VH-VL binders against Probable pyruvoyl-dependent arginine decarboxylase (pdaD). Designs and how they scored, part 36

Target 1, 139 residues: Probable pyruvoyl-dependent arginine decarboxylase (pdaD), of Prosthecochloris aestuarii (b4s6j7)
Amino acid sequence: SIFPPQCERISVEEGLKSLSPGEITFAVMARNSTNEHGRLIASSIGVALPADESVYGYLSEHHPYGQTEEQSGEYAEDLAATMLATTLGIEFDPNKDWDEREGIYKMSGKIINSFNITQSAEGQNGLWTTVIACAVLLP
Key: E = the ipSAE of ESMFold2; O = the ipSAE of ESMFold2 at other seeds; V2 = 0.75 times the mean of E and O plus 0.25 times the DockQ between their complexes.

## First folded at step 21 (VH-VL; framework fv_temelimab)

Design a_q (from j4 with heavy chain K57Q; at its last fold request DockQ between E and O 0.89; V2 from the best seeds 0.00; counts 0 for: pae E 3.0 > 2)
Fold by ESMFold2, fold request of step 23:
Structure a_q (fold): chain C 139 residues (1-139), chain A 122 residues (1-122), chain B 106 residues (1-106)
Amino acid sequence: as target 1 above (139 residues)
Amino acid sequence: QVQLVQSGAEVKKPGSSVKVSCKASGYDFTRYTMHWVRQAPGQGLEWIGRIIPILGQTAYNQKFQGRATITADKSTSTAYMELSSLRSEDTAVYYCARDSYWLRSYYGMDVWGQGTLVTVSS
Amino acid sequence: QIQLTQSPSSLSASVGDRVTITCSASQDISYLAWYQQKPGKAPKAWIYKASSLESGVPSRFSGSGSGTDYTLTISSLQPEDFATYYCQQYNSYPYTFGGGTKVEIK
C-alpha cells in the first residue's frame, strides 16, 4: 500500500485530537488470531517515509505465524522500505541483509526513515487470541 | 493451514519441456519467496531457483540458466517451473518450497510441496 | 559456487546414542540450515542460522558451528530420527545442499 505525500507520524494522543465523531478516515490494518497452544502470532505495519514531499510513502502489513515480534516487525519494515526504494530507483542487492540494505536506502538521501508498529502474542489452547496493528491516515 | 499442492507426475521424452505447478493456500502468496528444488532418484537435493512474487524477480542456479523458467500467477496463488530441452539426467522429483521471508532467505524454507516426479525417457 | 561436504555419508547407531553429523563449506558462510527427509517424503526444515531449531523440532537436536565448519547433533537418538539429514547454505546464489547423511537405527 501507498500513502499520500507530506504525511508525518504523530502520536495516538495527537491523532485523537484531530478526529471528530462520525468522521470517515482511511486505515490499514493487520490482524492475526489463534486458538492453538504455544502458537506465536504477530501483526505488523511497516512504514517508509520519502524525503521528497511530492512522493507517496509506503505501508506494508504482515500477520505471520511462528515469528517473534522483532521478526515480524523487520519483515514489514523491510517490505515497505524496499518497495519505496524500488519506486525511487535506489540500487540495492536483493540478496543482502536488511541491515545492509537499510543503510543503503538511508545513505541515498531519498528515504528519511522506516519503522514498524507490531503487536504479538502466544496462543492458549481453547482461547481465541487476536493481535492487531493499524495505521490511520489523518489530514 | 499453509499448504503447497503440486501438479501430478509426468513422463517426457528427451528434448521436450515440462511445466510443474505449485498452488499455495493458507497464506498470502505474494508475501513469501518461492523456491524450486529437485532430487534425482537416490540422490541429494539441488536448488533450481526462486521467484519473489511481489517483485516478479527470479534468480536461477547457473546450471539451469537458459532452460528453467520460474513464473508466478498472483491471481491463482500458483507458481510454475518450466524446464526445457529435457535430458535423462533431469529425471527427478521436483519440489516447490516456500521461503519464510519475502525477499532473501533468512530463516530457511519452511513449507514444501509434496513433490512432482518427472521421468525423462525414450 | 559454495560446496558443502557432509560427513559421514551414512551411519548406524542405537537408540539412545549421541550422533554427530558434520557439514564443511568451501568458504566462510553466515547462513546455514539443516533439513530432515524421510523416505518418500519432502524435506522438512529442521534448523536455521546454524543453531536455531524450527518449531516442533525436539530439543535433543542441536546445531552449532560458524565459518566453514558446522555440526548437527542428536543427543539421544530415537527411532523416529531415522532419516537423511541435509545441510544447506543460503549465503549466496546458487543455494547449495550437502550430499546428505543417512541415519539408520540398529
Scores: ipSAE 0.387, ipTM 0.790, lowest interface PAE 3.0, mean pLDDT 89
Fold by ESMFold2 at other seeds, look of step 21:
Structure a_q (fold): chain C 139 residues (1-139), chain A 122 residues (1-122), chain B 106 residues (1-106)
Amino acid sequence: as target 1 above (139 residues)
Amino acid sequence: QVQLVQSGAEVKKPGSSVKVSCKASGYDFTRYTMHWVRQAPGQGLEWIGRIIPILGQTAYNQKFQGRATITADKSTSTAYMELSSLRSEDTAVYYCARDSYWLRSYYGMDVWGQGTLVTVSS
Amino acid sequence: QIQLTQSPSSLSASVGDRVTITCSASQDISYLAWYQQKPGKAPKAWIYKASSLESGVPSRFSGSGSGTDYTLTISSLQPEDFATYYCQQYNSYPYTFGGGTKVEIK
């Protein structure tokens, strides 16, 4: 998944101030659910932003079972950033940890930021628990 | 319901080739690295190689370089491992195993196929 | 080429016993996993990064170690724990496994 050029991350509060009444836009959602006692669930959106405003960024979605919030978020962020790095021709070692590869991507000058949006929870017996991560793309 | 289903047992002559299939279901096939591991009768585990389906990149144990070919068909969610120039010591159960991660391994191989017995005898 | 040496290669134990299995690497590593395998079945992921239990693994299992020396411990052996245990390094390619430790009924 890709998103339009010239995007930057803003807070929900800043985003709401930027919207005009009656505007429509695109949203990306990841969701996960369980009714099993003790089951870890998460939903994550990973985002990677190119330095070149004319180049598309990357979005990823991940909704695992049995992963912590940190694990799920890192997965999604790593995927988005690495797919962008591949598109931009940045050289990296696939077997190195995300921390090391993130450093290489940023030192290249071609990727300015990556982040994730994650919600996680643990299921309770007989109750449906749902987690959702969303990103809204402002026009 | 995540599942890996492998092709059936094979009996092969020395010098021939075998191609084992591994069909994935219940998850996004492109989002997890796929490994191939073998186990000779009564012996330990030996890593053959892996493919990262979203990148199309492979890595092989040097022991199998030139003899093993790992491929993936994204349209059928199926991974393949072909081993050529078979010898008696290649008799083993061959497993496909899904990595819990899309790129490098962090949390181990969390889902395994049932295994495919390949017997090499004259 | 990172070689892993497991010890012992086999052991006999009774239900309730404390069991310790070691895995020695030929060089320092940061990524070591343990797998459990029962006869006729595929291996199961058990422990990752030396000490983190996979989902559904009983708390009687623990892993420890760093550098070259690693240990899997079962605090009170249960009937379902009789199996072969393999360590595996995923620090660098090729990924390699230890020779296995078969835990049998005494």
Scores: ipSAE 0.478, ipTM 0.811, lowest interface PAE 2.4, mean pLDDT 88
ESMFold2, look of step 21: ipSAE 0.026; ipTM 0.648
ESMFold2 (binder alone), look of step 21: mean pLDDT 92; pTM 0.948
ESMFold2, fold request of step 23: ipSAE 0.080, 0.254; ipTM 0.671, 0.742
ESMFold2 (binder alone), fold request of step 23: mean pLDDT 92, 92, 92; pTM 0.943, 0.947, 0.942
ESMFold2 at other seeds, fold request of step 23: ipSAE 0.424, 0.418, 0.394; ipTM 0.790, 0.803, 0.794

Design a_r (from j4 with heavy chain K57R; at its last look DockQ between E and O 0.29; V2 from the best seeds 0.00; counts 0 for: pae E 18.5 > 2)
Fold by ESMFold2 at other seeds, look of step 21:
Structure a_r (fold): chain C 139 residues (1-139), chain A 122 residues (1-122), chain B 106 residues (1-106)
Amino acid sequence: as target 1 above (139 residues)
Amino acid sequence: QVQLVQSGAEVKKPGSSVKVSCKASGYDFTRYTMHWVRQAPGQGLEWIGRIIPILGRTAYNQKFQGRATITADKSTSTAYMELSSLRSEDTAVYYCARDSYWLRSYYGMDVWGQGTLVTVSS
Amino acid sequence: QIQLTQSPSSLSASVGDRVTITCSASQDISYLAWYQQKPGKAPKAWIYKASSLESGVPSRFSGSGSGTDYTLTISSLQPEDFATYYCQQYNSYPYTFGGGTKVEIK
C-alpha cells in the first residue's frame, strides 16, 4: 500500500480531535485470530516515510502465526521500508538483517522514519482470541 | 458562505510588533490549515507560515523564524499572526488563506482574506 | 527550498490572442497552483494540482506540466483577464511563489 506525499505521523489523541462524528476516513487494518492454546498471533502495520515530501510513503500489513510481537513488528516495518527503498533506488543486500539494512536506508538520507503498530496475544484453549492493528489516514 | 475577514490597516514604528487577526466563518475552522502570506508594495507573494488549528501545530518559513508567531483561537474561529522587531522592509499587505487539511492540501490555498496593510515607518 | 521562476515577467497582448505563461521549478514537484491577482485585490485561486480549474474559472484557461516545467495558457485573451498570475508550489515547506507574470491588454 502507498500513501500520499506530505503525510506525517500523529498521535491517536491528535487524530481524534481532527475527526467529526459521521465522517468517513480511510484505514488500513491487520487482523489475526486463534482458539488454539499457546498459539502466538500478531497483527502489524509497518510504515515508511520518505525524506522527499513529493514522494509517496509505504504501508504494509502482516498477521503471522508463531511470531513474537517484536518479530511481527520488525517484519512489517522492514517490508514497508524495503518497498520504499526499492522505489527510491537505494542499493542494499536483501540477505542482510533488518538492523543492517535500516542503517543503509537511513544513511541514504531518503527515508526519514519508519515504525510499526503491533498487537499480539497467545491463544487459550476453547476461546477465540483476536488482535487488531490499525492505521487511519487523515487528509 | 466561506469568508476570512482580517483586522484593519496598521502603522507601526521600527522595532515594534504587530498582530493581525483573521476571523473565519461559514466553515469548520478546526478542519482547515491557515496560512499567512505577505506582499510588499509592487512585489510578489511570500509565505510566512501556517497553523493547523485543531492541533495547534505551526510551521514557519525560516526567514521569519524567531520573529513570527502564528496562533489560533478555536472558540472564536480566529487565527493570528504576530511579527516582532519590525523593520521598514516588513511594510506589506498581509493575507491569511485557508488550505484544505482534510484533503492533504489537495486544493492549495482556496480562500483568502482581504489583506491587512502594515506600514513600518520611521 | 524550491525556487520557482516565471517567464515572462510581463507581457502585452491583444484581445483574442493565445497567451502562455511558464513556471519552472528548481527540482521535481507534484503540487503546483496558479493564482490570479488584480490590482488592490487579494489573490484568487485559479488552478490547482497543475491542471485542475477552480470553480468559476473560464474554460479558456488551462494548466499543464509535470516535474519541473509548468504552463498556464489562455486560449483567447479577454479584457477581464488583465491581472498578474503567480505560480506556487505546495509540495514542500516553505511554500514558494513564482515572481509573477503581469498580463496587460492592448
Scores: ipSAE 0.005, ipTM 0.570, lowest interface PAE 12.8, mean pLDDT 85
Fold by ESMFold2, look of step 21:
Structure a_r (fold): chain C 139 residues (1-139), chain A 122 residues (1-122), chain B 106 residues (1-106)
Amino acid sequence: as target 1 above (139 residues)
Amino acid sequence: QVQLVQSGAEVKKPGSSVKVSCKASGYDFTRYTMHWVRQAPGQGLEWIGRIIPILGRTAYNQKFQGRATITADKSTSTAYMELSSLRSEDTAVYYCARDSYWLRSYYGMDVWGQGTLVTVSS
Amino acid sequence: QIQLTQSPSSLSASVGDRVTITCSASQDISYLAWYQQKPGKAPKAWIYKASSLESGVPSRFSGSGSGTDYTLTISSLQPEDFATYYCQQYNSYPYTFGGGTKVEIK
């Protein structure tokens, strides 16, 4: 998923005050669920913001089984940042770890910020457990 | 009800700077983007840049990068635009204009100030 | 950056005429506005999102278009409609304006 230029991150509290019931806007949602006892689930949104405000940014979704909150979030963030880096023509070695590639992306001066939003849970026998992560694009 | 009131006309010499103010009233100044646009005599409109007052973040037309500085004072609900190294071609009416919702334009520039004439002559 | 080419640059028309003004963008856009400006006055917001009239704009005005080609139409020109009209994209920075169309009395 991509999002239009001129977007900036804001707090959930500020974002909620900007939305009216019944308003239509763009959103990206990651959803995951399980009814298996002990099954680890997560839902993550990764975000990559370009340094140039006139350039589109990227959002990714990831909803794994068997990953920790940290693993799931890092994967989603890596995916969003790497898609943006590819679009911008940033040179990188795909065989390097995320830590090294993240440094290259930021040192390029073309990707200023990346982050993730992750919700995780462990399944309980006989119960459906659902996790959701969302990013909403405000008008 | 919603009003943008700008500072008065200025006469400047080449090489100097001008700072135009724009006082907002009748709405929450911090929640709306403020733009600056100019119009040379008998010419069209040219976007200079904008500020998001709650964040203090700016964006500029590349033509004015390095010469224009846009600021906001949340306590007085006032935006400012300073243009340095003035030349005769900077003679124009300078407008402030409010954008609709503060992170994403929807209604365009819905409220404009009355304009400030800046004349640059030797 | 996105260039807007507005046509015609001026036109002469009589009260009651149907008037059409065109605005062409150098690339696809989603956000286009129109402004009315009378001599010695600030521009007034007129149309947003290509086709939605601002508050207080008479229904004889309409806007249409998508992608690169946009049109402002006045179905029956009135004396108060003589002004300069500007299109403006607010799709991406820098925001840019068309060159304007001056609508004059014939």
Scores: ipSAE 0.000, ipTM 0.502, lowest interface PAE 18.5, mean pLDDT 84
ESMFold2 (binder alone), look of step 21: mean pLDDT 92; pTM 0.943

## First folded at step 22 (VH-VL; framework fv_temelimab)

Design b_10r (from p4 with heavy chain Y106R, light chain Q27E; at its last look DockQ between E and O 0.03; V2 from the best seeds 0.00; counts 0 for: pae E 8.6 > 2, placed apart)
Fold by ESMFold2, look of step 22:
Structure b_10r (fold): chain C 139 residues (1-139), chain A 122 residues (1-122), chain B 106 residues (1-106)
Amino acid sequence: as target 1 above (139 residues)
Amino acid sequence: QVQLVQSGAEVKKPGSSVKVSCKASGYTFTRYTMHWVRQAPGQGLEWIGRIIPILGTTAYNQKFQGRATITADKSTSTAYMELSSLRSEDTAVYYCARDSYWLRSRYGMDVWGQGTLVTVSS
Amino acid sequence: QIQLTQSPSSLSASVGDRVTITCSASEDISYLAWYQQKPGKAPKAWIYKASSLESGVPSRFSGSGSGTDYTLTISSLQPEDFATYYCQQYNSYPYTFGGGTKVEIK
């Protein structure tokens, strides 16, 4: 998925003021569920934004088993930033640690921000547990 | 090309207020957080607070809570810091500084304004 | 509130000397930056995340540390390195700075 040019992150509160019933918009959603006792689940949306606001950014989704909230969010963010870096032609070593690659992306001056939206949980006693992360795109 | 340009020096009397501006250029203002930091003559640096311009949300050092007000005008790419009930110990150079705290790995305050001297005296 | 203690407060050294500045936090932190400030100028970002150099910072500078103990090292002091250096934690609000270390060239 792509982050449209000239879009910006806004709060849920501010975003809700912009919506009217019956309007059509786009969303990216990650969802995960388990009924297994003790199973760790997460859902993440990763976002990477280019310095040139006329250029597309990237959104990724990730819904793993066995990852913490931090691990899942970092993976999604890494994926989004790496896809953007590849699209922008930024030279990097894919075998380097994330921190080293992130430093290269920053020093390139072409990627100015990345973040993630993550929800996580652990399954309990055979009950269904669901986690959702969502980004809604507004003009 | 990234630049933060602050308003000029001010001389104020005790009990009054001051509002310092910080005009951003060369980057997308709403994609960065703006901090305010001060430095009294011959002394170190002290964090006042910050604003996230796209959200309008603020955080303050408790020392300044109730006296400091940080705002942003997205249409002019300008941040403001107002300090009320001024005292002589508020005499300092006031800096704005941006950061990109939204990155997973946080990079600190990477670009600073030139500073605004505020002198509080009778 | 996290307190940062820098040491020494001031030092004088010759061109070519190795210089080490320490910064001690009152509790464990994960995010520490260093700033260089020359007289009459705003601070400049120098090191972020304890050990990562900002763009344009000479390779003679390095940062290290974790937990409560951090260092800034200049492997071979140059005349342009005259400045005051500040550590800063950005682990939690309020952000705090060390007291600074003034480096003078003999």
Scores: ipSAE 0.013, ipTM 0.578, lowest interface PAE 8.6, mean pLDDT 84
Fold by ESMFold2 at other seeds, look of step 22:
Structure b_10r (fold): chain C 139 residues (1-139), chain A 122 residues (1-122), chain B 106 residues (1-106)
Amino acid sequence: as target 1 above (139 residues)
Amino acid sequence: QVQLVQSGAEVKKPGSSVKVSCKASGYTFTRYTMHWVRQAPGQGLEWIGRIIPILGTTAYNQKFQGRATITADKSTSTAYMELSSLRSEDTAVYYCARDSYWLRSRYGMDVWGQGTLVTVSS
Amino acid sequence: QIQLTQSPSSLSASVGDRVTITCSASEDISYLAWYQQKPGKAPKAWIYKASSLESGVPSRFSGSGSGTDYTLTISSLQPEDFATYYCQQYNSYPYTFGGGTKVEIK
């Protein structure tokens, strides 16, 4: 999904104050469930944002089994950055385009920042456990 | 569950080609990198190359450039490795291996196929 | 290309021994993995990023190192640990493996 240009991340608390009953808005959701004992589950939203705020970003969703919260979140960010590059027609080198020192993507000289929202859990036998991560776009 | 199931053993003559398949299940095929690695009898592991299905790009060990061709069929979640102009030294077990090697997510080759023995003999 | 030199190529040890395997890279790297392989089986992912254990790997295993020098340590060898261990760099293409270290029963 497209992250509109000029959008700013805000807290859930602030976002809720801006919503009215019956209002319609866009959301991106990741959902995952298990009833198996010891199964790791996660739901992640990854966000990739070009440093050039006039250019759109990208949101990804990822709901793996067997990944830690950190792994799932990082993967979701990679997905978002890769999809952004694909939709913008940006060529990039998967071996070089993550700058570990700065914690940013550099794709064909373009700086792309990222973050993720991840919920995780471990399943219990006979009990359904569900994790959800969601990003809501406000007007 | 995540599985990589490879095609069966092959016996080939020198100068021919072999195409090994690797069918993925239990995960989104296009979201992971697929590697090919071989192991000659009694010897160590040798990386052949990889494909990133979402990008459609490949990279090869220079030793195999020109002889190896790695492809993927997204509709069947299957990767292929074809090795041409076979020689007796190409006798090995060929493995496919999944990797979350994307950019930042560098967790190595976490799931391996069972291996495909390719024997090249006169 | 980055060469990995694994030492020793084989060793014999008894259950309960502390075992250390080394892997030296021909240049500085940041991404090194370890694999365990038993005869007739595919390699199994064991350690990634030099020191992070894969899920299901016993805590008696540890990895350490940076730059060019890396180690895999088994604090108290168990019967199920007799296998060949390979280091692998995934820092730069072509990916390369060490020659392996076969851990055998003495």
Scores: ipSAE 0.192, ipTM 0.721, lowest interface PAE 3.9, mean pLDDT 87
ESMFold2 (binder alone), look of step 22: mean pLDDT 93; pTM 0.952

Design b_10w (from p4 with heavy chain Y106W; at its last look DockQ between E and O 0.03; V2 from the best seeds 0.00; counts 0 for: pae E 13.7 > 2, placed apart)
Fold by ESMFold2 at other seeds, look of step 22:
Structure b_10w (fold): chain C 139 residues (1-139), chain A 122 residues (1-122), chain B 106 residues (1-106)
Amino acid sequence: as target 1 above (139 residues)
Amino acid sequence: QVQLVQSGAEVKKPGSSVKVSCKASGYTFTRYTMHWVRQAPGQGLEWIGRIIPILGTTAYNQKFQGRATITADKSTSTAYMELSSLRSEDTAVYYCARDSYWLRSWYGMDVWGQGTLVTVSS
Amino acid sequence: QIQLTQSPSSLSASVGDRVTITCSASQDISYLAWYQQKPGKAPKAWIYKASSLESGVPSRFSGSGSGTDYTLTISSLQPEDFATYYCQQYNSYPYTFGGGTKVEIK
């Protein structure tokens, strides 16, 4: 999914202060389930946002088996950045274009910030376990 | 459950071309990189190139650049490798293999196809 | 291109032996994998990132090393371990493989 221009990340606390009843414009959800004992599951939403406010960003969904919370979140961020690059027609390699010092991606020298929303769990003995990650966009 | 199933063996004459297919199942095709590797009889492994299906971008071992063409069809979850101007030295088993190269959580080539024997003889 | 030199090219060993295979890179790398291959079969992923075992690989296998020098060790060789082992760098294009080490029964 496209992340509209002129949007920025805010905290849940800050967002709740700004939210009016019935005021939700868009939500992205990732979910995963298992009934297998010991199965590691996660649900992640990755977000890639250009520093340039006039350019749209991208959100990704990822629901793996067998990945840790960190692995799942990083995968989702890399996926969002890759999809953004594809949508913009820009050369990008997430393994080579990640700047570890500043914790950002670069796309042809442009700065891309990222974050993820991840929920994880381990399945138990025939019980259905579900994990959900959600991002809500406010007007 | 994760599987890569390749097309069957081929017998070719020198100067012709061959196109090998690799059908993926049990995972999200566009979230992994697909590689092609070959092995001549009694010899070691040689990397040909790869495609990132979500981007459509390729990279090739310079040895094969100009002769190898790697493509992917996202709608059928299938990768292809075409090798042109075949010589006897191209007789080998050709493998596809997936990895997560374009992601920070990089596991290497974790799943391989069964291999496709291509025999080039006059 | 990064060249990988495996040593030895072949070895003969008995069940229960400790076996060590080396892989030397022509320059520093960060990403090194090992593959097991039996005759007539595709290679199987065995070790990634030098030391991490792939799923289903027995704990008697281990990998170590950094920079240019890497090893694969089998602590107590079993009958099913007789195969050819390849190292492979996935650090820089073109990806390259070592020449292989054939492990045979004595």
Scores: ipSAE 0.006, ipTM 0.556, lowest interface PAE 9.8, mean pLDDT 83
Fold by ESMFold2, look of step 22:
Structure b_10w (fold): chain C 139 residues (1-139), chain A 122 residues (1-122), chain B 106 residues (1-106)
Amino acid sequence: as target 1 above (139 residues)
Amino acid sequence: QVQLVQSGAEVKKPGSSVKVSCKASGYTFTRYTMHWVRQAPGQGLEWIGRIIPILGTTAYNQKFQGRATITADKSTSTAYMELSSLRSEDTAVYYCARDSYWLRSWYGMDVWGQGTLVTVSS
Amino acid sequence: QIQLTQSPSSLSASVGDRVTITCSASQDISYLAWYQQKPGKAPKAWIYKASSLESGVPSRFSGSGSGTDYTLTISSLQPEDFATYYCQQYNSYPYTFGGGTKVEIK
């Protein structure tokens, strides 16, 4: 659940422009599967980046059953940001909503970004359904 | 406290250019997106474009592509918007506004400058 | 680009009234904000992500909606609420605003 220092988010579009054919890079992947009819599944990666670029950021992985895409993504993002906030010594009330805690983390000036990458699906009768969320780390 | 302070009002002739400044304080300037939005008298809000100061990259509303230039000076925590070939319809209050998250706006434009009135008249 | 249609363009209301403002997007979006603006002042962030109140916004304000249809509701209008309210999508560039709804004193 740790990023190297000096990382920043780049869109998939921007990242692909920086790659040459045949390059090898690292990826973080979350996956989930079901063959149950009507089963909601998701795979999420949450990311939180500190304002101090020399400090490690955090990631989380989450692959729930029975959650919507939005629920799954927010959970993963919340977890990553809260882990970073705890490491940075940011005071917060764990019982507040994510939106309120996010505001506290932001006002601290120590967490500059959080986001999630989520893929979701609903299982179909007798068919295996797999969802994957992936974050690719570029040098 | 997070604050955006803009340069003062300007009166310009048609055909000239204007450059509005927006000085940021109370936060890490390079970690947030800066937007420019204008409002003609009695009219609604219109997005001009934005800059991501750490990357130096810009995006513009197509309507202003070719006339608007958005820049940032990281050493002074100041963003600039220059609009060229001014005409009377460019008379407006110009605002800078901070995006609450880098690359993806979560809170929308959470902090706004006080506005800079630019009047274009002969 | 994504068009936002705000309705009504203006309304007259009395203190204590319930006020509802609508904002319709030309396509599905995930990120919609509301701003309050008083004459001679910069817009103020009011609601983000359709339904979350910015810090300091009174609880009589609420936002709802998803996809293309969004609303801002004031449960009991107060004197300080007379202003123009704008919706804004921040789903994709160019960012666009609704035409505004001016809430006037009756």
Scores: ipSAE 0.000, ipTM 0.525, lowest interface PAE 13.7, mean pLDDT 82
ESMFold2 (binder alone), look of step 22: mean pLDDT 92; pTM 0.948

